# Designs tried in a protein design chat: VH-VL binders against Collagen alpha-1(XVI) chain (COL16A1). Part 10

Target 1, 182 residues: Collagen alpha-1(XVI) chain (COL16A1), of Homo sapiens (Human) (q07092r50to231)
Amino acid sequence: GFNLIHRLSLMKTSAIKKIRNPKGPLILRLGAAPVTQPTRRVFPRGLPEEFALVLTLLLKKHTHQKTWYLFQVTDANGYPQISLEVNSQERSLELRAQGQDGDFVSCIFPVPQLFDLRWHKLMLSVAGRVASVHVDCSSASSQPLGPRRPMRPVGHVFLGLDAEQGKPVSFDLQQVHIYCDP

## First folded at step 25 (VH-VL; from N153 with heavy chain G55N)

Design N163
Fold by OpenDDE, look of step 25:
Structure N163 (fold): chain C 182 residues (1-182), chain A 119 residues (1-119), chain B 107 residues (1-107)
Amino acid sequence: as target 1 above (182 residues)
Amino acid sequence: QVQLVESGGGLVKPGGSLRLSCAASGFTFSNYWMHWIRQAPGKGLEWVSYIYQRNSYTRYADSVKGRFTISRDNAKSSLYLQMNSLRAEDTAVYYCARTYSGRYPFDYWGQGTLVTVSS
Amino acid sequence: DIQMTQSPSSLSASVGDRVTITCQASQDISNYLNWYQQKPGKAPKLLIYAASNLHTGVPSRFSGSGSGTDFTFTISGLQPEDIATYYCQQYDDLPYTFGGGTKVEIK
């Protein structure tokens, strides 16, 4: 798999505050600057058809950013290829990806447990036409997902973007990995 | 192909109400933000309102805030604009348009429906 | 609100000519600018998004450039079917705002 902390150069980004955590891994406080890298640097071999995105994160209370992208990959023109969207109002996640016909396919996962201002481990798995979300060890949900276009290794990868204005979103991060299909 | 068709326009007196509809086809309606944009006769374009793809979160231009209400029915692939307390300056062709989100272009528009507010 | 100043308001050119339209934002909007074409009695059509990217199906004679506050739209080789009013639009901040439009005619 890929460690996106390294691939996104989060440790080298001065605007990202590094907080020592006596109880675990280093905490990265995002939100002060855009987090983005060219896709070719993050996923040099592209994103596999089947993958799992794993994050250890703490969502902050947002009063003005109702919807934002926790993870997004765009194409060469800046148009989305795949997005994991956080809906703070409905306390849910939405996965959207380009369909084979150019339209977007999507599925929604209710995840109210992410919004308790505590640390959680979030896992999004995409396998064929099924996407699944696991939060810690207490909950899991699966949803159908339409056929997707393969992700092209072009464009950019983003973490923590507001959906309305594209501003950086504040949240804390300990881990972020992409695991490939073995 | 992507298609948006507005309806509901017509003549209404000042202070009156009107409800516009936009029927979407050729794409998964529930995956896009929807907008209303209007154009007064012989004038430019003015963004009016948008609604998120799956919830009821909405935004409005100051010129229509408190008077207009945007809504959607994803099951019917339909967008609506309830217009109350209409004014002469609300006279315009009203277009519905889609975006992926707030950071993306109005990539497809409807043909528009004319709303005329006059005594 | 972000003001979009578009110039010129109208122009007339010959078939094959190079046409240039400018748009200036009242503040830095990065590359969050679109260009639309609107023919009489028709809905606007997206031509350029993110300042310089051609929308699907748009002829290559259309192009856009710029970033920050100053943007340029260009038609390289004006065609009869290009008679229309063109608009710039920012989507950096709410409310979304449009330029005043440029009416393009052929001599």
Scores: ipSAE 0.904, ipTM 0.951, lowest interface PAE 0.5, mean pLDDT 95
Fold by ESMFold2, fold request of step 26:
Structure N163 (fold): chain C 182 residues (1-182), chain A 119 residues (1-119), chain B 107 residues (1-107)
Amino acid sequence: as target 1 above (182 residues)
Amino acid sequence: QVQLVESGGGLVKPGGSLRLSCAASGFTFSNYWMHWIRQAPGKGLEWVSYIYQRNSYTRYADSVKGRFTISRDNAKSSLYLQMNSLRAEDTAVYYCARTYSGRYPFDYWGQGTLVTVSS
Amino acid sequence: DIQMTQSPSSLSASVGDRVTITCQASQDISNYLNWYQQKPGKAPKLLIYAASNLHTGVPSRFSGSGSGTDFTFTISGLQPEDIATYYCQQYDDLPYTFGGGTKVEIK
């Protein structure tokens, strides 16, 4: 799969603190600087109709007061192609993507377990007309998803973007990968 | 195809209350933030309030905070503005409009409903 | 609050003329600037977003440019149907704020 830590240049971003635990994986502390790269650099052929986004992350108390994009790809005009939004008040994830009919298609995944201030592995899988979210080995949620417009390799990719003000959002990350064949 | 239609405007005395509605059609209402923007007669435009895709987040201009309440009913594709303690300065045409979220343009507007507060 | 100063407050031009409207923000708003057209008795209509991007279906005679604090809106080849008031609007930070408007008239 594609390692987004590399493709978003997270290791080269000095504002991102790197925490090296003796027995654990490297931790990247996000929030001090924007995490963005041109989509053509991150996904030169776009994303296929079927893919999986996998993260190992820790949500903090600060992020519990906001809605924010864990992952977003925009078009060349800055308008969204696909967004995965965290809503801390509802304890949910919301996927919105450009639909084939010109409006957005969307689904909502209840994920209360993500908000316990502990590390979790989160997988979003998009396959056919279904999107699924898995949290660790202990839960899964599937929702119908309408037909999507193919994601084009234009615009920018963002990781951790506040939905109201467009500012970087603080959270900790160990892994972020995209798999084009889930 | 996107349509937004406001209703509920009228004449009201200072200190009174009024409830505006905005009926949406031609798009998936629950995918968008909704806003109220007003325009006093012969004046420019003033943003009033927004509500998130659901009733969990709202914001208000300082001029209306504590007096106005924005809400939505996604099952009915409807947006509301409850206006209490009305003042002469609230006299305006009230428009509803949509955005994807914060930092996006108001890409579609309703035709507006006139609120007149006698002073 | 971010103040938006729009100039001129009105202008008069002939059909076919090029007209230019400016908008200044009281602080850096990057490219978070929209332009709206409001014809008499109608609601505002989005023309340009992100300073320079034409909204769907907007004629190419409308254009926008600028970044930071200084923005320009241009109509190349003014048409009779362009009689309207034009507003700039920043959407960098809350509260969203609008310029005072520019009324465009035909001589």
Scores: ipSAE 0.836, ipTM 0.919, lowest interface PAE 0.9, mean pLDDT 91
Fold by ESMFold2, fold request of step 26:
Formats: structure tokens, C-alpha cells, sequence
Structure N163 (fold): chain C 182 residues (1-182), chain A 119 residues (1-119), chain B 107 residues (1-107)
């Protein structure tokens, strides 16, 4: 699939600390600088309607005052096309995407296991009129999702963006990929 | 199509309480942050408070912190502002408005409800 | 708090005139600036967001420009229905803050 570590130039961003991990793969420490690239650079052939987003990540301690976008794509004017939002107080993920009728379609996934300060593999799958979240090999949540407007290859892609103030959010990554196979 | 309608304003004595409501229609209320913004008569605009898509996160201007409580009922598509310990300085037209989240414009506003705090 | 200084506080112009309003932020807000129109007795209406993007349904005689700390709002060809108070508003950081307003009248 698409390796977003390469497509977002994470290895080439000096503000992102690269940590050798003798127990596993390289760790990328995000939060010091914005992670953003033009959508056409990240997805030169576009993002299909059906895809999977896979991350291996470590969430840090949260406060009750913090929600943030793990992944967001905007349009050319900076308005959202699709967002995957982390809510630390509810211990949930929320997907919002532009709907065919001009409003957003959305669903919420409870994921309390993500917030235990340990490494997890997270997969968001969007296929047909269903979105699913898997955490590690052992848990899954599926939700109906209304009909979406096709994502246009314009605007910008972001990782780790605070929902209140648009500042970079601290978390650690080992993997971030997009797969086009449903 | 998007409509926001405030209600619950009126005359109240200093130290009193009042609850404002904002009824939303024409959009999926639970997809948006909701805000209260106020305007003293003949004066400019002041942001008061926001609430996230659910009741899990709220923020307040320092001038109202500890006295006002924002809340929402998504099943009723309704936003509320509980105002306690009211002061003369709280006299204003109170508007509700929506945003996608932080760092987005107030794209739709209600017509406002007047709160008057005087003896 | 980010202070927004709007100038002038009022102006009078003739129908067809070009009207310019300025807004200065106390710190760099990138392009996170909106312009609103408020007609007497009515709620504010979004005209421009992200400094220069016209909101849907807004006439093209309204425009905005600027970045950082200095922003300009222009009405090209002032119309009688444009009598209103205009506000800039930063949305870079909380609390969101508004300029003092510019009352636009026909002379």
C-alpha cells in the first residue's frame, strides 16, 4: 500500500525525532512541528472510496481538554473532506466525512484499549456503507456510514492536529499506511 | 435550511439566573461544535463559550468562567447556556453559532435573544 | 488574548464607491481571519473566511486579503444594502476575538 511515512516526508522532517528501539522498529516522535502535505503529493492517483488506514502508534497521557485529528484531509479552502478524530475523555474515535447531500456523515467507535499508554495497531476500514475500526488482532467495531461525497484530490493531508487550535499533537508512530484493498 | 433559534432571554436582577436555549434544524447537530457569542447593546461581539460535538469538552471566556455552563442535548438538537450570578456586564444579545471544530468560521448564527441584567 | 484593531470605526461613502476596511492582529494569525456583516437588528453574517475565501452566496463585490497581522476587506461598488457594521474576527487561538467594528453608511 501507500507508505505515508514516505508520502508525508516524515523521515526528512528534522523536527521529528527518530528513536532507535532495540525492541522493535524505528519510532517517530511527532508533535514538534505540523505534519502536512498537499493531498496531490500524498495521493497522486487519488484516494479510493474504499480504503484502509493502518497505524502503529502510542498515544501519550491525555487530558479532559483535548480532542485532535489523527488523520484529516481538507479541500482547497481548508474545509474538511474527511477526519478521524481522537476523543481522549470518551476514549473513542469519530469519523466525519462530507456526505452526498452537503452535510457530514459520521460514526463513532469506542476504543478504550488505545488509551493504556502502550503500542497498538489501529486499522480504519471504509468499505461500502460501513466503516470499521480494529485495534490489534483482538477487537473490532463496525458502524453504518451514510453515502459519502468522493474525496477530491485537493487540499492538504494532516496527521496529529489539535481540534481546538490546530497545533501539532504529540504521539509516537512506527507505521502509517493506506491500503486500497477493501 | 440551516436554522438556529435562541430563546430564554429576559429581564433579571443582578445575582439572578437564566437559562438560554438554542434550537437547531436543517443539519446534523451532533457533527458540529456549538458556541455562544454575545453583543452588549451598541457594542461589539464577544465570544462566550463553546461545546464539542458531545458534552465531553467545553471552554469559556474568562469573564463568564465559573458562572456560566454550556451544555447540549443531541437527541433534541438543542444547545443550552445556564447563566448564574448574573451581572450588569452580562447584558447583551446572545447568539448561538456553529463551527466544524476549532479554527473554523461561524458559518451560521441564530437571530439572538436579549438578556437584560438590571435592578 | 489576541487583540484585533479595526480601522476606521466608521465611514460614509457614496453608492458605487470602493470601500476599504483594515484589521490588525496583535500577533501572527496566519490567514485565520473572518469578516462578518451585521445589519441593524440582525445577527452577524459570514462574508469571508480564511482571509480571502468568499462564503457561499456572498456577492463578488466583497473581497478580503492579507496574512500574518495585517488584513484588508474591500467592497467594490458599494450598494445601498451594504449599510451595516463589519467585523473582523480571528480564529487562530481561543478566545476568539473580534475587531471593534466599522459602521458603513451612505453619504
Amino acid sequence: as target 1 above (182 residues)
Amino acid sequence: QVQLVESGGGLVKPGGSLRLSCAASGFTFSNYWMHWIRQAPGKGLEWVSYIYQRNSYTRYADSVKGRFTISRDNAKSSLYLQMNSLRAEDTAVYYCARTYSGRYPFDYWGQGTLVTVSS
Amino acid sequence: DIQMTQSPSSLSASVGDRVTITCQASQDISNYLNWYQQKPGKAPKLLIYAASNLHTGVPSRFSGSGSGTDFTFTISGLQPEDIATYYCQQYDDLPYTFGGGTKVEIK
Scores: ipSAE 0.837, ipTM 0.916, lowest interface PAE 0.8, mean pLDDT 91
Fold by OpenDDE, fold request of step 26:
Structure N163 (fold): chain C 182 residues (1-182), chain A 119 residues (1-119), chain B 107 residues (1-107)
Amino acid sequence: as target 1 above (182 residues)
Amino acid sequence: QVQLVESGGGLVKPGGSLRLSCAASGFTFSNYWMHWIRQAPGKGLEWVSYIYQRNSYTRYADSVKGRFTISRDNAKSSLYLQMNSLRAEDTAVYYCARTYSGRYPFDYWGQGTLVTVSS
Amino acid sequence: DIQMTQSPSSLSASVGDRVTITCQASQDISNYLNWYQQKPGKAPKLLIYAASNLHTGVPSRFSGSGSGTDFTFTISGLQPEDIATYYCQQYDDLPYTFGGGTKVEIK
């Protein structure tokens, strides 16, 4: 898989604080500046029909009332191709992707456990017309997902964007990986 | 084909109330933010309100805050605007429109419904 | 609030002419600007979004350019069906605000 910490140049971004964690991996504190890179640099071949996004993250209290994109890829015009949205009010995740007919397909995953101000491992898997979310390997949810367009290597990749004003959202990150099926 | 159809407009006296509806079809309604935009006769366009796709988070223009309430029923693919304490300056054609989320264009609009506030 | 100043308020041109409309924002709105077409008694239609991108189904004779505070909308080869009022709109920040509109007529 791809290490998005490297592909997004997070370690080279001065606005991102790097905090040593005596208990484990380095902690990246996001929120001070937009985290974005051209999709062609991050996913030169786009994303296939089947892939998995894995994050180790800690959601901050001040975001518990916000709707924001944890992960988003736009097209060349800035219009979304795929988004993983955090609905803090509902304590859920929503995956939205561009459908084959030009509409968007989506599914929702209740994930109240992410909102306890602790570290969690979040895994989003998309396989055909099924998307699944796993949290800490203790909670799993699968939802149907309509047919989607393949994600093209155009536009930009974003982490942590407010859905209303597009401002950076604060959260802590230890790991971000994408696993693509051949 | 994406369609938005407003209804509920009419004549109302100042201080009165009116409820507008917007029926959506041709797309997955629950995947979009919905907005109300109004246009006074012979005038320009004014954004009024929006609501998120799957919760009750709402925003309002200062001109209608405290008087108007936007809501939606995703099961019915419907958007609503409850207008209370109506004023003469609220007279306008009211359009519903969709966006993907904030900082995205109003890519499709309804035909509008006329609200006339007059004594 | 972000003020959008649109110019001119009206214009008349001949079929085939190049038509240019400008929009100025009171502050930097990056490329968060849309252009809409509204025909009399009809709903507005999105033509251009993100300052320069054509909306689906929009003829290529329509175009937009600019960023920051100054934006331009162009019709390359005005057609009779283009008679309408055109509006710019910023979506950088709330409240979303529109220009005053430009009424385009055919001579």
Scores: ipSAE 0.918, ipTM 0.956, lowest interface PAE 0.5, mean pLDDT 95

Design N163
Fold by OpenDDE, fold request of step 26:
Structure N163 (fold): chain C 182 residues (1-182), chain A 119 residues (1-119), chain B 107 residues (1-107)
Amino acid sequence: as target 1 above (182 residues)
Amino acid sequence: QVQLVESGGGLVKPGGSLRLSCAASGFTFSNYWMHWIRQAPGKGLEWVSYIYQRNSYTRYADSVKGRFTISRDNAKSSLYLQMNSLRAEDTAVYYCARTYSGRYPFDYWGQGTLVTVSS
Amino acid sequence: DIQMTQSPSSLSASVGDRVTITCQASQDISNYLNWYQQKPGKAPKLLIYAASNLHTGVPSRFSGSGSGTDFTFTISGLQPEDIATYYCQQYDDLPYTFGGGTKVEIK
């Protein structure tokens, strides 16, 4: 898989605070600046029909009423290809992706456990027309997803983006990986 | 083909109420933010309100806050605007339009419905 | 609020002419600027988004440029069917605001 911490140059971003964690991996505190990179640098081959996004993160209290994109990839024109949205009010995640007909397909996952101000491992798995979310080792849900276009290596990748004004959202991160279908 | 069709406009007296509807078709309604935008006769365009795709989070222009309420029924692919305490300056053609989310263009609009507030 | 100043308010040109409309934002809005066409008695239609991207189905004679505070909309080869009022609109911040419009007529 791909380590997005490296490919997004998070360690080289001065605005991201690096916090030593005696009990685990380094903590990256996001929110001070936009986190974005050209898709071609992060996903040079795009994303196939089957992939998994794995994050170890801690959602902050002040974001619990906001709607924001934990992960988003746009096309060359800035229009979304795929988005993983955090609906803090509903305590859910929504995956939206561009459909084959130019519309968007989506599915929703209730994930109230992410909002307890603790660290969690979140895995989004997309396998064709099925998307699944796993939180730690205790929760999993699967939802159907309409046919979608594969994500193209164009545009930009974003982490922690407010859905209204596109401002950075504060949250802590330890891990972010992408795994693709071999 | 993306279609948005507004209805519910008409003549109403100042202080009155009116409820507008917008029927969406040709796209997955629940995947988009929906907006109301109005245009006074012979004037420019004014954004009025929007609602998120999957919840009841809403925003309003200052000119309509406390008087207008935007809502949606995703099962019916419908957007609504409840307008209370109407004023003469609310007279306008009201358009519904969609965006993917914030900071995205109004890529498709309805034909509009005329609201006339007059004594 | 972000003010959008559009110029000119109206213009008349001949078929085939190059038409240019400008829009100035009161603050830096990056490329979060749209251009719409509104024909008489019709709803606005998106022509350009993100300052320079042509919306689907829009003729190539329409174009946009600019970033920050100054933006330009161009019709290369004005056609009779282009008679309309054109609006710029910022979507950088709420409330979304529109320019005053430019009424384009044919001589």
Scores: ipSAE 0.920, ipTM 0.956, lowest interface PAE 0.5, mean pLDDT 95
Fold by ESMFold2, fold request of step 26:
Structure N163 (fold): chain C 182 residues (1-182), chain A 119 residues (1-119), chain B 107 residues (1-107)
Amino acid sequence: as target 1 above (182 residues)
Amino acid sequence: QVQLVESGGGLVKPGGSLRLSCAASGFTFSNYWMHWIRQAPGKGLEWVSYIYQRNSYTRYADSVKGRFTISRDNAKSSLYLQMNSLRAEDTAVYYCARTYSGRYPFDYWGQGTLVTVSS
Amino acid sequence: DIQMTQSPSSLSASVGDRVTITCQASQDISNYLNWYQQKPGKAPKLLIYAASNLHTGVPSRFSGSGSGTDFTFTISGLQPEDIATYYCQQYDDLPYTFGGGTKVEIK
């Protein structure tokens, strides 16, 4: 797989606080600066039809008045290709992706365990007509997903983007990886 | 073909109530934020309200807070605006429009429905 | 609220002319600026988003530029069907706000 901490230049972004953790990996405190890079830099070949996104993260308390994109890829005009949205009020994740019909296909994953203000490992797996979310070693949720348009290596990748105002969102991160052959 | 069709406009006295509807077709309604925008006769455009993909998040212009309620029924692909305590200055053509989320353009609009608030 | 000052309020030009309309925001809105065309009795129609991107199906004679607080909309060869009122609109922050409009007429 490949490491998005490197591909998104998180270590080179001085506004992102790096916190040494004697019991585990370095902690990256996001929210002070935008996290974005051109898609061609992060995914030069795009993403295949099957992939997994893995994060080790700590979700902070967010207001119940808005949602945010944990992960989003846009096209060259800034329109979304794929989005993984956090909804703190519903305690859910929503995946939206461009479909083959020219509209979005989507599914929603209940993940209340992610909102306990503790560290979790989250995996989003997209395979064929199914998307799955796994939290730690103890739970999984699968949902049908309509046929998707292949993600093109254009536009920008975002991590932690507020859906209403496009501001950086506060959360802590230890790992973010993509596996193209899960 | 994306289509948005408003209905429910009419004449109402100050202090009265009215409910607008917007019927959506040609797209997956539940993937989009929905908005109401209004235009007073001979005047410019004013954003009124939005609702998230579900009924969990709403926002209102200050001029309508506490009087108007936006809602949606995704099973019917329908958007609503309940307007209470109407005032003469609420007289306008009301349009529904869609966005993907915040910071996206209103790419499709309905034809509008006229609300007239007069004694 | 972000105030949008649009000028001129009206203009008259000949077919083939280059027409420009300006819009000024009361604060930095980056490139979060749309342009709409509205013909009498009709809904607004999106022409340009993100200051400079043409919406699908919009003729290439329409263009936009600017960032921050100052934005320009241009019709590079005015045609008779371009008679309309044009509005800028910021979408950087709530409430979303529109300019006062520019009525464009053919001489």
Scores: ipSAE 0.829, ipTM 0.915, lowest interface PAE 0.8, mean pLDDT 91

